# Miniprotein binders against o43061: the designs that were tried, part 27

Target 1, 338 residues: o43061
Amino acid sequence: YNHSPEIQRSVYTLTGLAPSSKMAFVTMLTVRAANGENEVENTQQDWYYNSTRLLVHRLVKFKPTKSKYPVVVLAMKGIDQWKLDQLQEDGAIVKVVDPLYAHEVVDDVNDIALLDSRWSMMFTKLRVFEMYEYDRICFLDSDILPIKKMDKVFDVHQLSYSKDSVLFPPTLFYKPRRSIFWRRFTEEFAAYGLTRDDLYPYVFAAVSDPGMWHETPPPFKDYFNAGLFVFKPLKAHYKRLMALARFPKLYDNANMMEQSLLNFAYNSAGAFPWESLDWTFNGLWARKNDLPYLKAVHGKHWQPEGSLGYDEDTSKLWWDAFQEMQTYHDQQRNADLY
Below, E stands for the ipSAE of ESMFold2; O stands for the ipSAE of OpenDDE; V2 stands for 0.75 times the mean of E and O plus 0.25 times the DockQ between their complexes.

## First folded at step 7 (miniprotein)

Design x7a
Fold by ESMFold2-Fast, scan of step 7:
Structure x7a (fold): chain B 338 residues (1-338), chain A 102 residues (1-102)
Amino acid sequence: as target 1 above (338 residues)
Amino acid sequence: STEEVRKLIDEARLLLYLAEWLIRRAERLLREGDFESALERLERALEYLQRALDLIREALELARQLGDEDLIQRAEQLIREAEDLLRKAEELIQDARQLAES
C-alpha cells in the first residue's frame, strides 16, 4: 500500500523508518543446526541447507512471496564453499561469520558444564545483532517457509523511553535486585559504559509461542519464539545481550539457549519489552485451519511422515513448495541450454 | 570436479528421499481407500525419480572421467536405489488406477 507525504512522515515517526531505510531478511546456516542438532554433511542429507535454499527462493524469486528487500544468509565458518556459492547464485547475500562459543561468552562454565558442544555454539545466532549496516532486520530460522508476502513484518513501532515520566528511568531491570548475584551482574554491566541514550529508541518484535497444541488463532502467551524476530541493530543492544549471556542462571530456566536469553532480555516487565507481531508471521505447529491465514509456516516438515507430529496438510504444503523450487531450477537450467 | 559430482549426488539423494516418502505415504493412502490422493503422490514420486536418475547418470559419467572410485560406487548404488523405487512406484500406480476405476 502507498502512503501520502503526510502519512509517510507519520509512519516514519512511529516506526522509525524512512524511504531510504535499509531493511533485510536474515537467516543463519550453521555447521551444527541452530536448534542444537548436528548438520549432515554433503555425503548425507543436508536438510537445513535444502530448507535454507527454499527460504531464499521464496523471498528472492517466487513471485507470490517475493520480497523487495534483500535476503542475507549468515553462514558459520566451515560450511562447504559450493553451498555458499549456490546460495549466492540463488540470489542471497552470503556472509561468513565466526562461531560464538558459550565458553567464550559465559563467565562460569559450570553453568553449562554437562551440555553437548552443539549447545556451546547456540550463541552464534547473536551475530545477527552485529549487522549495524541495516536499519531493521527480520531474522528467520532457516526452517521457515514463506507462503504469502512478508514485507509488512517490518511495520512495527520503535520504542523510546517516555521523558514525561522521569521517576522510573530505563534500567537493565525495572524490578529491584534480590541477591548478591544480581549486584555483581549489574555492577559489571555498568562497567561497559552503556547509557540510556545508547539503548533507545529500540525495536524488538516477535510472535507469541503457544506451543504445539493451539486453536486458530492460537492463544497468546507472554513468551515468544526466537525463530522469527524483528529488531533494530544497535551496538549497545549487542553489548547488553553479550553481558546478559555471561550469566545463564539468570535466564535459562529451560536450557532453551538463545530463546531463553532473548525472552529474558526483552521481557514485558523489563526496560525493553517485546512487541507482539501478528501470529501469521510465524506459524508454529500449523494445522490445516491455520493455513489460509498464515504468511509463513515454521517447522522441520522434511521429517518423515508421523515424525514430530506435524499436520499432514502443512507437510504436503512444504513438499509442494520444495517441488516448485526444484521445477524452477530445472526450467532455469533448460533456458541456459537454449 | 569432485565438488561438482558431490553436489549432483547430494541433489539426487534428496530427490530419492522425497520419492520414497511419497511412495510410503501413497501406500498408506491406498490402505485407507483414498486412491485419488495416492495416485497424485505416486505421480509426483515418479517425476522426482526420473530427475534423480538423470542427475545420478550425469554424476556417474563425471566420476568415471575423474577416476574417483568412491564417487563411482556411490553413484552406482544410488542408480540401483532409484530403479528399485521406480519399479515400486509404477506397481502402486497400476494398483491405484485399477482401484479408482472400480
Scores: ipSAE 0.000, ipTM 0.195, lowest interface PAE 19.0, mean pLDDT 76

Design x7b
Fold by ESMFold2-Fast, scan of step 7:
Structure x7b (fold): chain B 338 residues (1-338), chain A 102 residues (1-102)
Amino acid sequence: as target 1 above (338 residues)
Amino acid sequence: STEEVRKLIDEARLLLYLAEWLILRARRLLKEGDFESALEKLERALEYLQRALDLIREALELARQLGDEDLIQRAEQLIREAEDLLRKAEELIQDARQLAES
C-alpha cells in the first residue's frame, strides 16, 4: 500500500538536459501471428504497421505535431524489408533488433511455465533500454496518436539518490524500517555489480493508468501504463532490468511481463521511484471530453467503436488522421513521379 | 500478528533475491578468473542467506501460532528455497577456493 509519508524517494534534481543533449522518440514494431498461431510476419493490412506509420508521420512530417527530435522504429528481425524501407522513406530511423525470448532472459526453465507462451517475446521491448547513444528517450507504443506537439515530454527531472528508499515494494502489511535503508542500497548495488554512480542520477517517468471509463482529468493511481515512458538510457539500469527479469515471481502478473516488470523496477516505494508525467501525454481510454486536453491518444481506435468502449469522436479522430497521412503520401508520390 | 509474519517474509524474500544475484555474479567472476572477488560475493551471499533463514523460521513459528495455513505453506516454501541457495553457494565457495589454490 501507499504510505508515502513513511517512504522517502530519490531527491529531485533539475532536468539534467543541455543544448547538446540527444533526445529521440522510439517505438517498436514486432512480427505478429495474423490468426494467433502460424503467421510470423506482419501483413499488408496489419493495423499495427499502419498505426506505426501514422505515429512516424505525426512526429516527422505533420506540422501541428512535428517534433524537432528523431523518431526511431525498433523493428524486430523478420519483418518484411519493404515495410522497413517504407518507414525509412517516411522519415524514421529504422533499427533492426533480435528478439529476446523468455528462455534467454529467465534463469530457471521451470519459471518460464509462469509466462503465457504468446507473450514470451515481450522481453524484446527491453532492447529500448540499450539505446545509450541517446541522453533521453520517450518510448511510445505504436498505437499512440499524437494530436499536439509532444516535445515537452522530455522536460522531466533527473532523480538522485535518497538514503531512505527501499529496494522492493512494500506489501499491504509492510511498514519499512528506516534504519536499514542505507545498507539495502549498498547491497542492491553489489548484487547488480553496480555502483551508486552507475545508477544515479536516473530518469523514469510515465503516466498513471486510469483504467477504463475514467473522469476528466483521470484520478492518479500509483501504477503506470508502460505504453509511454521517458527514461535516460543507462547501461546500469539495463543490467538491473535484465537481472530483475530473470525472476518472474517478483511481479504481480507475469503474463504482462513488460508492464509488470517496469512497475516493479520503478515502484514508488523502491530505490528508483517513477515520476508522474502529465496525463495528457498518454490519453488512455480517451473520451470526447478528454480531447481538448490531450497531446496524444492511446488505443486501438481503428477497431469498431462500440465493441471497445471508445466513443465515436476518438474513433473519428484516428480515421481522420489516417486519411490525412494517406493523402500526404499520395501527394508526395505524385510529386516524385511528375 | 498476520502483519508481523508478512513483514518477516518480505524481508527474507529480499535477502534471498540478493543472495541469488550475488551467487550468479560470483559464477561469472569465476569464469573470468577473478576468484578473490567471487569469494567475496559468495561470503556475502551466505550472510544474507543465514539472515533470511532466521527471519523465515521466526515467520513460520508465528504463522503456526496463528494457525494460518497459507502463511505456513509460504514460509516452508521459502525455507526450501533458502536451503537450496545455501547449498549452491557452499559448493561454489569450495570450487572457488580450490581454483584459487591451484
Scores: ipSAE 0.000, ipTM 0.148, lowest interface PAE 17.8, mean pLDDT 75

Design x7c
Fold by ESMFold2-Fast, scan of step 7:
Structure x7c (fold): chain B 338 residues (1-338), chain A 102 residues (1-102)
Amino acid sequence: as target 1 above (338 residues)
Amino acid sequence: STEEVRKLIDEARLLLYLAEWLIYRAEELLKEGDFESALERLERALEYLQRALDLIREALELARQLGDEDLIQRAEQLIREAEDLLRKAEELIQDARQLAES
């Protein structure tokens, strides 16, 4: 087989951003079910809540990483009010959302969805696609720690597709062309009750998932990590995602249901190829040699080293950041008294 | 009732599109030598095609009861498309099994 990889075609536009464009960082805080109750762990053991506070602090207050854009915490209904109040006091915009359960979305109820209740809550992340009040969103998992300025993450292209479009850059696609399906895309759109003009232009950008123990920089893979992605909220795209979410067996499901859904929805062979973000915006399985390059570290670095494969340097980085946040809050209380 | 038929047709069109995409991906995987992944996608395509055929046949029966010639013709065309995709998927399954044995 001597044929070179076929190249996709798309239209690159300007970013689509205007001075009036509303951009936001968004993270999600979910309720963990325990012993039949929807419980959130207490402050000493609720490291997801503590990590969420640290993410908010890094983007809202901490000068080296502070963003000019707001930070929104989508909080699942059932989280204790005092935690929500604290996040608001820390400078976040808090929005309470109803959970989106698999049984409400999935047509093809299967044994996996019935046997693992945690999978039912994974679709709640799709609530971020309903935030139409923003022109562009960067979603971040709550276990991401910004260590440098993140604002350039919004500088991604607004994309459109046509059969006569300009050549895709190699970073978007290295596999066979969509030419076999260009005539079928309008049929796909019609099945959703949508037109091309409802769906384009769109924005979807993410970081390639390097896997564990990668080299620095990690090699590119045409499969992204859903822990950080940039997109334009559009009712048409939410409708399309909900239609595709009905069929969990359509894509490689493994244990990453929403990531698999998004990789299918924005696959490089389809009508809506994803744009590759610089890997430094989502530092997965980071080691000390990655740290000089990273803008954000992604992982449960509060966990003891060795148990999750994290090294001492990444653990120390997270704990130093947490201590800095606590010191900042102590200093603010003292300043407010005078 | 006309709206009921249109919903069945739209649902079937989505399933046909998804099945055809899975068949396309299976052909690519066969070229790459990944016969296991190709077979998995073809199996999913057969499930979606059978579900689509069931919906289309229901739509056809309702369209006939309504006497809506346009909806009858659309349903009959979708049956032909679904049957063509079924034949292609079955053909690729045989190809994949033969290649896996080599």
Scores: ipSAE 0.270, ipTM 0.695, lowest interface PAE 4.3, mean pLDDT 78

Design x7d
Fold by ESMFold2-Fast, scan of step 7:
Structure x7d (fold): chain B 338 residues (1-338), chain A 102 residues (1-102)
Amino acid sequence: as target 1 above (338 residues)
Amino acid sequence: STEEVRKLIDEARLLLYLAEWLIRRAEWLLKRGDFESALEKLERALEYLQRALDLIREALELARQLGDEDLIQRAEQLIREAEDLLRKAEELIQDARQLAES
């Protein structure tokens, strides 16, 4: 016996995905300032660039982790053209974007605790929300290393508007009441041309941010890490994020700018709660015990951080992966020569 | 101009939305026993409400100068909404301080 067409249709309704859906992995490469100076480092010392190349290699070429979906590198204007050319040669789609500085976004820059150029560039990550050409995006920080297949990260449920979906979780209140916040929200954002139907259905899923020295599996926290998240690009959500970003005092940790903003925008008590992704997609503070479970490790494992939560096994894993990439490129060059 | 008044009203509406958000977040935090975080949210809500009221009062004055009865009515409605949110924030601040001391 076959399932009815109604049952078959419900599978697509849950995820919102169809065979024609356009999905992509996206990472970002920014011009970094060190010690107050805007510098483009030498490539051999530019470990963020090298890590970005490794991420691209893992998703585009390396068979154990290779994705069927494209990888897009959003490169901030000012990155040397030869680095962009190399990423394109590695198999990435390269898109140059203008930076999004704090002074362009916030009403009062004095509301931000740290005002150097490193912190102001965190808003540039919001450019990923303007990629309306895709139906679903998995954003990854460039210091994430895939170690297993990642494609299942896109298997996230699409969330539709319901009066029930905007209620606070019952366990948080003695007598949970239906939130009227949505009425105020729709009335106020209607002035900006936003409606409920522009905002729903939506997708926003991320991994809970564990503390350093966590157990396996890590304990759940109702606060996600913005280094990996899955979302549906919607113009209305981008406009909402930009409107909220004007007011840094709304979100709890100004030093984490975009992560704090996104946790506020998609908080569990609001109209757009975040969905929990399996922790194995974003392996923060990974130790040897975590490695058998992880699909990706997240951290600056190229740096000897001493006692900062990195161990020798995860450092070795990153360097072995980097050597594998270099060996692959050497073999491709030698094959072309012979 | 009427467009300038509408811009002030739209900005005030956004600030009222954000203030109400902070007030609801504070209520959520109070139920969890996080009184310090709740007070911080409520203090920020008061800041946004004060800013909203300043914008609404400017909009109301300009709407009166223009003789635009619709804009006057909209600004007066926003004042009432802002005053309602101020009362709610003040009540929650008192609750949070009382619970923090218990």
Scores: ipSAE 0.000, ipTM 0.372, lowest interface PAE 11.0, mean pLDDT 77

Design x7e
Fold by ESMFold2-Fast, scan of step 7:
Structure x7e (fold): chain B 338 residues (1-338), chain A 102 residues (1-102)
Amino acid sequence: as target 1 above (338 residues)
Amino acid sequence: STEEVRKLIDEARLLLYLAEWLIRRAEYLLREGDFEEALEKLERALEYLQRALDLIREALELARQLGDEDLIQRAEQLIREAEDLLRKAEELIQDARQLAES
């Protein structure tokens, strides 16, 4: 393979971080419908819940991976209270969020939205961009397992550009109704006191998606995986993301949920290019040879489905980690009895 | 079979979800002053609601033939939900037409 090309950027500060900067790790626990029933909890949720507890344990309690920063679990309304209470007892900050439905976001429904109920869940995940109380957030899918300290993930650059940028593609306005929407959105944007200057400086960094089969280290691909990304919550960026989300046909592979939206919003040729994070922060399709380098492994390692893309050693690593957490909790209960 | 009835109910539920999405989108468009666009969304919602009701009625008849009280109750609940959405859509259509003509 050739050496990875560098993402071209015109201007940025170093990190933009101060000693007073507030950082957090954030994951989301959602309810997924079976057979298109959005209100019915997916029975697989138990393993997603257990994986979420393991992520919290690794960042809050487990000494080799323990972070100095808080861990926030955004829980979709409808999750059992005892599960939320347990996550809070484990040391997470639990925030319950209202669903964000497709009808509140999408301008027109299409066949993809009708056939794939995941669109409703994807929009609820955008709630993470409204957490303005933090200076930097590292979002992690709940199936990520930290195996080394992760705190350096926040050491990314804040970005600003000296040239005028296109905030919304001209193709958004090729139909009359979309032109009317843009006018109304511009009026709404201005009514909230937001300007183009509120979009800079920004932060958006993620790990290149290597695909299922890759070398160690993986080659760079100008397409990131949305299972881990670092960003600065800005109201203007949230409003921009919501505007883009209204038109799924603007971004390729629209059926790939939030990943397609975010790759479109932060594409390398656009006004807000993404920054490449070191691959070791998001170990996709990890194999035994990757493990000495990785800070986190990403995948549903509790499932046999992962065996085709995952090494047996990564599955063992996940189950050993889960057993360690169970042992920790057993020791806590025994100490409380005596 | 119970599986065929459940499939009809699931398909109807998806159509009700889509109709509700269109109705809520129309509410937003009415607040924004897009009366013609809102009316277009509401007319589309009526099409989905009619299709959903057809599927639910078929499911209800099959559930009655099977004597499955749970499926009968589920189908009857979806009819009530569809009727609520129809009333909502009708109210908004009247609003949209009044505003478009003004």
Scores: ipSAE 0.000, ipTM 0.229, lowest interface PAE 12.4, mean pLDDT 76

Design x7f
Fold by ESMFold2-Fast, scan of step 7:
Formats: sequence, C-alpha cells, structure tokens
Structure x7f (fold): chain B 338 residues (1-338), chain A 102 residues (1-102)
Amino acid sequence: as target 1 above (338 residues)
Amino acid sequence: STEEVRKLIDEARLLLYLAEWLIERAKLLLKEGDFESALERLERALEYLQRALDLIREALELARQLGDEDLIQRAEQLIREAEDLLRKAEELIQDARQLAES
C-alpha cells in the first residue's frame, strides 16, 4: 500500500521501521524427513528440500507472491553442496550454520533423551536469532507455501518496557515453583549482562495455533505456532533464549522444544508478550474454505489425500505450485542454451 | 589433521558447558540450603573440567604440530576458561562445606 507521508511517519514510529530498515524472510534446511515420508514417496526424493525450493521460488521469482525482500536459507552443515548451489541459483542467499547441540544448551546432564538428534535439531532453529545484520526477520518453516504477497507480515508493533515487567516470571500454566527459585534464576540471567535497555524495544509476533477442525477464521488461542514468527534480532534476546533453554522441564510440556521454548519466552503474562499476527500469514490445517483468505498455507501438503487431516484441495494447490516451479526452471534452462 | 583438532575442541566445549551449568545449579542449591546436592554437582563439575583440560591440552599439542594459529589460540582460550571455572567450583565447594551440617 501507498501511504501519505503523515501515515508513513506514524507507521514507522509505531513499528520502529525506517525506509532504510533491512528485512528478510528466513527458512531453515536440515536433514530430510525422519518420520517415514520417504517410505511413502520415492526414497530418493527429499521432499523437505523440494518444499524449500518451492518456498524460495514463491518469494523470489513467482510474480503473484514475489517479495521485495531477500530470502535466506539457513542450511545445516552437512547438506550436500549441490543442494546449496541449486538454492543459490534459485535466488536464495544460502548461509551454512553449525548445528546447535542440546548438550551445548541444556542444563540437565541426566536427561539422556535430550541427546537424541531429533531434539538437537530443534535448537539449531534458534540460530535465526543470531542474524543481527537484519532489522526484522520473518522466519518460515520450509513447508510453508506462499499463495499471496507476504511483505505486510513485517508491519508489526515494536514493544517497549513495562515498569511491572520481570525477566523470568513464574507461570500459572506449570506446576508451582518456589518463588526463591524464580528470583535466583533472574539473578543468574543478570550475570550474562541481560539489562532492560538491551532487551527493549523488541519485536516478537506469531499466529495462534488452531486445532485441526477449526472455524474460518479460527478463534484466538493464547498459544502460537512457531512455524512462522516475526522478530527483531537482538544479542540480548538471543542470550535470554539461551538462558531459558537451559531448563527444558520448565517449558517443554509437549516435547516440541523450540515451540514450547518460544511460547514460554514470549508468554502473554511475562515481560515479553507475543503479538498476534493475522492468521492468514500462517494457514495451519487449511481446508478449502480457508484458501480464499490465506496468504500462506502451512503443512506437508505433498502427502497423499487424507493424510494428516489435509484435503484434496490443499494437496492439489501444493502440487500445482510445484509443477509451476518445475516448468519455470525448465524454461530457464532452455533460455540459457540460447 | 585439522578436523581431529576441531573434534577434540568440540568435545572439550561440551564438557566445559556441563561443568559451567553444574556450577550454576550448585549456586542455586546453596542458596536453598541444599548443601549435599550442591557438593554432588560441584564434584561432577570438577570431573568434567579435568577431562576437558586433558582434551584441550591434546588439541593444543596437535594444533602446534600443524602450525594452525587459529586452533592454537582457540585451545589457549579454552584452557583459560576451564581454569576460571575450576577456581569458581573450588570456591563454591569451600562455601558448601562451611555451611554443611556435619
């Protein structure tokens, strides 16, 4: 949208954004699906990689969804070089990151389950919080498919300090902890130099996580999905997340690691409440009736009809998009020969 | 090889992480008056710190043989970090023993 100068100045004041602000879409590519998707499809197909290419294509090349902002793929060390070269050719900025292991983050030395590779992968996603070269980032899981323009996702409020804020509040959602325990954790966090002025103003916005059979639009729930979130990269917030990640038993009540951590870190009763994004930016459990409203569909829609609660319309939408991308790349190869 | 040195450094970092967090947990236990649990964590931290120092010293020797200045500096920095954690653990052990009931 084209705003008057007065409205533009007001929006920049409220959002904390300036015309010179650097925005980016960021996704992460790790190992191929470990949950048996390659047994359902061709065993040589890496559907997470293919979905990542489709996300890049939608934001970089495809006119109806093309963004004016760059797309960065954070690729975990160990991904085949040809996949990285292809993503770069597709127009993404590719950055290789070292995995962030659970044992480098978690405090509980007796919790052997946290050494499993599946759980350590969750912490690698936190690498996105170290991307200080950008003023604002929209992180998207690689199984998100943009179907309309996404650029307005960055238009969220910058949030300031509240005088009643605490760095590490107790929560009513978990069994009571001794007040002395919470007080001592805040003292520990101070040892890492976490001060009010380093932590504020901040940005953290996401879409509430709807149930599988939700209404259109879904009702608000005070629990967000970590598959898409908008934030301002700040060293102090990365340090805070690392400090909170030490204690998974405080935040991991569903074995979802990064989503549980982020919901705990940015809980509505705490010092850093999350802001609600319009649900259309992260279309979870999408059905035919949702599609006219959605800017992006989120899920493994390449799977057969009836799988994981997806219907034939969302499956068809994904496959049509994938075919469009393949056609585009075939045409580009032919053009390069002439 | 350079890769072997990096693996030793990575293993040492894991042990330093475990030691540091055991020290931090011990501090919380001391404030709660649980001196016996604090001592248990601190003793484990000392064990991890000793293993880390052994790995770092091996990494330093190999890095010097390879002439890799970056790896030498990384190993030397980790020795200083491990020595700092050892001092902190020893101070807390003394505090815990003074506060413990016989």
Scores: ipSAE 0.000, ipTM 0.113, lowest interface PAE 19.0, mean pLDDT 75

Design x7g
Fold by ESMFold2-Fast, scan of step 7:
Structure x7g (fold): chain B 338 residues (1-338), chain A 102 residues (1-102)
Amino acid sequence: as target 1 above (338 residues)
Amino acid sequence: STEEVRKLIDEARLLLYLAEWLIRRAEFLLKRGDFERALEKLERALEYLQRALDKIREALELARQLGDEDLIQRAEQLIREAEDLLRKAEELIQDARQLAES
């Protein structure tokens, strides 16, 4: 049962991952009413669900974008069973999760600008950080469409520091002599055993406005888009995120909920700075001239042409992809019957 | 002062951001066979990285004089980031020169 040192050493890849490392693409699906309350729909269909099916199809079945890694759909409790059954039939691993209610997480509910289902939905996205069975996760919003192979998104290098290193004294966004509030914050995090001596990049993500990188240098932005990010699920980091989530006034200046929290938790000046991921994996606000370079486009491209700033080419690309998926499923059903 | 150190750190961050973009642009140009332009971008990245390192080292020395552990950590983190980008730029310069000569 024991492996020789030679065999044990040969198990590790150039990225620092063992061949047995468990990697997955993960997306989240909420009930249509909760997820689409503030979104425009162009038909009576659940387009968030349809976009989720398209994402699954692109990563599981469609040869030009097919991944060797599994796709997990975290489905909020309350989604119709037939939708979950269909996603499983499409090839996804479906896991039902209980909502995280904002009013149960925050210390003072008066700190939340609006007490609506939107805050609870955004907090429920933090369930992805509890998926400890995986060594590396690429989270994708359900409105992301892969247009090229995505597997290289997992080829990120992590720098790790010895927990006993005196080069990095313990710090958790605390400045000495600032306030009793920040002292309590630091003591709470210390209870989870989080120190800078154990620092390594836990989150890899793309800047929020990468569209100009094809023509001009982007402006300086210490802020990432939370629609696609790569990380290692660790209980200590989940506990830290939940501790930070208690104080929305500290992180949510733009009412962007989980994105604000993650940018605060992993800011470049903090204990666990985020690392840049190539913008081509998260083509937010993509234009026609971006398409040859992108591996995935990100947006509600099923919306009417010109709506939300989408152009004819990106809308057409999404609708062509949706039609290809429908044709594939129709052909599979016909083949199974005959 | 702590304000002087923070200014140096902020200026260094901007230079590192610009250097990283130039390196990424150079990678794109190398894939398209534009080795001459790739080298131009990488040489500019090295200039920004050197300027960033100079500012970070000044910030680190001032932070040590002030005994500010947070600023010392921030400066040390930026040095590691700069060294990583420097290594990447030097590797790509070697690749670009070899490809340009074939």
Scores: ipSAE 0.000, ipTM 0.258, lowest interface PAE 13.2, mean pLDDT 72

## First folded at step 8 (miniprotein)

Design a32 (at its last look DockQ between E and O 0.78; V2 from the best seeds 0.00; counts 0 for: pae E 2.3 > 1.5)
Fold by ESMFold2, look of step 8:
Structure a32 (fold): chain B 338 residues (1-338), chain A 81 residues (1-81)
Amino acid sequence: as target 1 above (338 residues)
Amino acid sequence: STEEVRKLIDEARILLYLAEWLIRRGDFERALEWLQRALDLIREALELARQLGDEDLIQRAEQLIREAEDLLRKAEELKRS
C-alpha cells in the first residue's frame, strides 16, 4: 500500500536528543466550574490543588524523586492567590493562563459527545503547547505521583523525514462513531498557513494506554494516555492542533477530551506519529505487582474504598507521600522560627 | 485577611481527611497528632475570623472544630478497644 501507515513510518528518521538547559516539567491546575457552590465540589478542587502540591514536592524537594529541571505550574485564571503563592513557596514556577473554552475552539459544540460544565474548559491543557521558551517539556497531570527519579523521561527522539524519502499527501485516519470502517482526512498544511517543513522536526512521546488491563508489563495499545507526554513546543504544531480541534467528529467527538484530539493529531499512521515511552513513567491502574518497576503512579489515589480505580496499595502509597510532605513543611516552618 | 482564614481552614480540612485515613488503618497515635494540629489551625482561623467579623468564616471554623473533636473522641474510643 503506497499510502499505508507502514509506508509513512518508513519515510521518517528518529534522532536521539541530548539534554538541554531549557527542559521543564509542567503541570496544570484548573478551576472547575460547579453547578452549585456545594462543599463536595469545592473539596474536589482542594484535592486537585493538594495533589499538585504533592507533585511539586516530589519533583523539587523529596530527594528520592527530585529533578534537576524546573517545575512549572500553569494555573488557570481564577485560582485563589494564596494557592498560587503556596505553590511558588513550594518551589514551583507559577504562571497564570487564560482558559481555552470549548465553544472558542470547536465549530459546533454539539459535536462534542458529552458537554457539561466540567468539559467547557477541556482544551485549556493545549496552552502548554504555547510555552516556546522551553526546548522540551514533560507535561504531567496533577494526579501523577513520582515514586522514583523521572528525569530520564526526557530521553526521547526528534522525528524528521529522510532526505531521500518519497512524500505523499499527509493523511490522518479516523473511525467515526457507530462505524466499523476507517475514513481518511488529508491535511492541507497551506490551509493552516504552513508548509510541511514548518512542522518538522518535532517531538511527541507518550505512554500507551491499554485501559484497565492488569498485566505487568501492560500490553501495548496504539493509543496513548495524555496524562503524561514529552514534546517540543512549536508554533506550527500549536496552529495545527487548533485547526484540527475545530472538528470533534474527527477525534471521536472529544470522547476523552483533549486526549482524543492528541491521539488523532499524532496518530502512528499519520504524518506525525507518536513515540512510545516506557510504561513505567505513567502507571495507569497500578497494582502492587507494578510498583517495583514504576517511576510514577497515575490516578486519584486519595479517593476512598469503593471509588472507581481504588486500590489499597496505591492509596497507601499516596497517603504516605502526602503525610511525608506535610511533615516536611512542618519541619521547615519550625526550623525557620529558630 | 480573609485569604489567610480560608488557607487555615483548607489546611485543617486536609489534615482531617489524613486523620480519618489513619483511623481507618488503625494508626490512632498519628491520627491524634494530626487531629491536634488541625484543631490548632482551626482555632487560629476562628480567632482571625472573629477579628474580621466574618460570620460565614466563623460558622465554618466552628463547624470544623466540632468535626475535629468528634474525630478525636472516635480515635480515643477506638484506641482503647
Scores: ipSAE 0.498, ipTM 0.844, lowest interface PAE 2.3, mean pLDDT 85
Fold by OpenDDE base, look of step 8:
Structure a32 (fold): chain B 338 residues (1-338), chain A 81 residues (1-81)
Amino acid sequence: as target 1 above (338 residues)
Amino acid sequence: STEEVRKLIDEARILLYLAEWLIRRGDFERALEWLQRALDLIREALELARQLGDEDLIQRAEQLIREAEDLLRKAEELKRS
């Protein structure tokens, strides 16, 4: 019986979440992995730092996109203190976190598709799932630029199970590395020392990833981008996530890093299907025709012409936004001098 | 402090990128404003680096001054054309 994702969803009850004061936007600032001994650490521009500043500025200061919710920057240990101080001045709450190294998370690192230095800390984003002080978190990659108010992103559902529903254990399928055969994974919560009641109700919502240039609106794919997601931090879910993380073979050998893990953990055919957010909250591969609808654009829009995913209109949008931020800071400095 | 010099250099560098982008867009007036601001920051960084006797930071600041001045000349030439 092909457990249609639709049949599994019919077993769950979606309830609207009441407004909570304990909501936050959260982004991650990572230390750039020093590629080699000879890259003079301080010679290259930290684009992710600059993009993080811009994200914070848009959510805290810039009137058209200013949020009522706090903005938290999870900064990896080892980031220069002056960068952390600047982000605090920009209005972010800065929290320094220890990295999660792949060798600490995964039972066998050889099961990871790419053993690059960049991948050693790929699980650090999972630290957001430990932020139990919040009722809902919207995680954003640092290369997301808000262009409209995003506060409605928190208007998601809580998913519960019906007590009267004979929940057939959801069956997920995975393809081990170098195997041509799919294998069945049946999740047993007892293996995590958890009950069903520990894990429900839950919140997890994200935007479908088009994966490439698309029409407006993008087509729906049953695969989400991990650059923006809304969830409820729960100890049980973190424990579950870390248990699954041990086995890259379950999630495409981490081919798309934490995104592979999250798409497995919150698979539509699984026990915890993801909720689809409106595509306008995460404008992936955005072009001019998308911009009227979008609340945020997502990409390395600072990159020059000729770069993969370059688009002239989104590039202009990013640099105009960056210029506004610089102008704002110059005006503030001048106001403090007089 | 060495950290302050590094901060100034970093801030100046991003303004140079902004100026380069503005030049490509044909906004020469704004480009010139940001180039002047970048030069001011780099000059401050250079003075501090000299006071500290940090030869590496001195060399970095001097290189950025040259880059900024080259961009300034280019922007002025394009503005007149």
Scores: ipSAE 0.584, ipTM 0.864, lowest interface PAE 0.8, mean pLDDT 89
ESMFold2 (binder alone), look of step 8: mean pLDDT 88; pTM 0.857

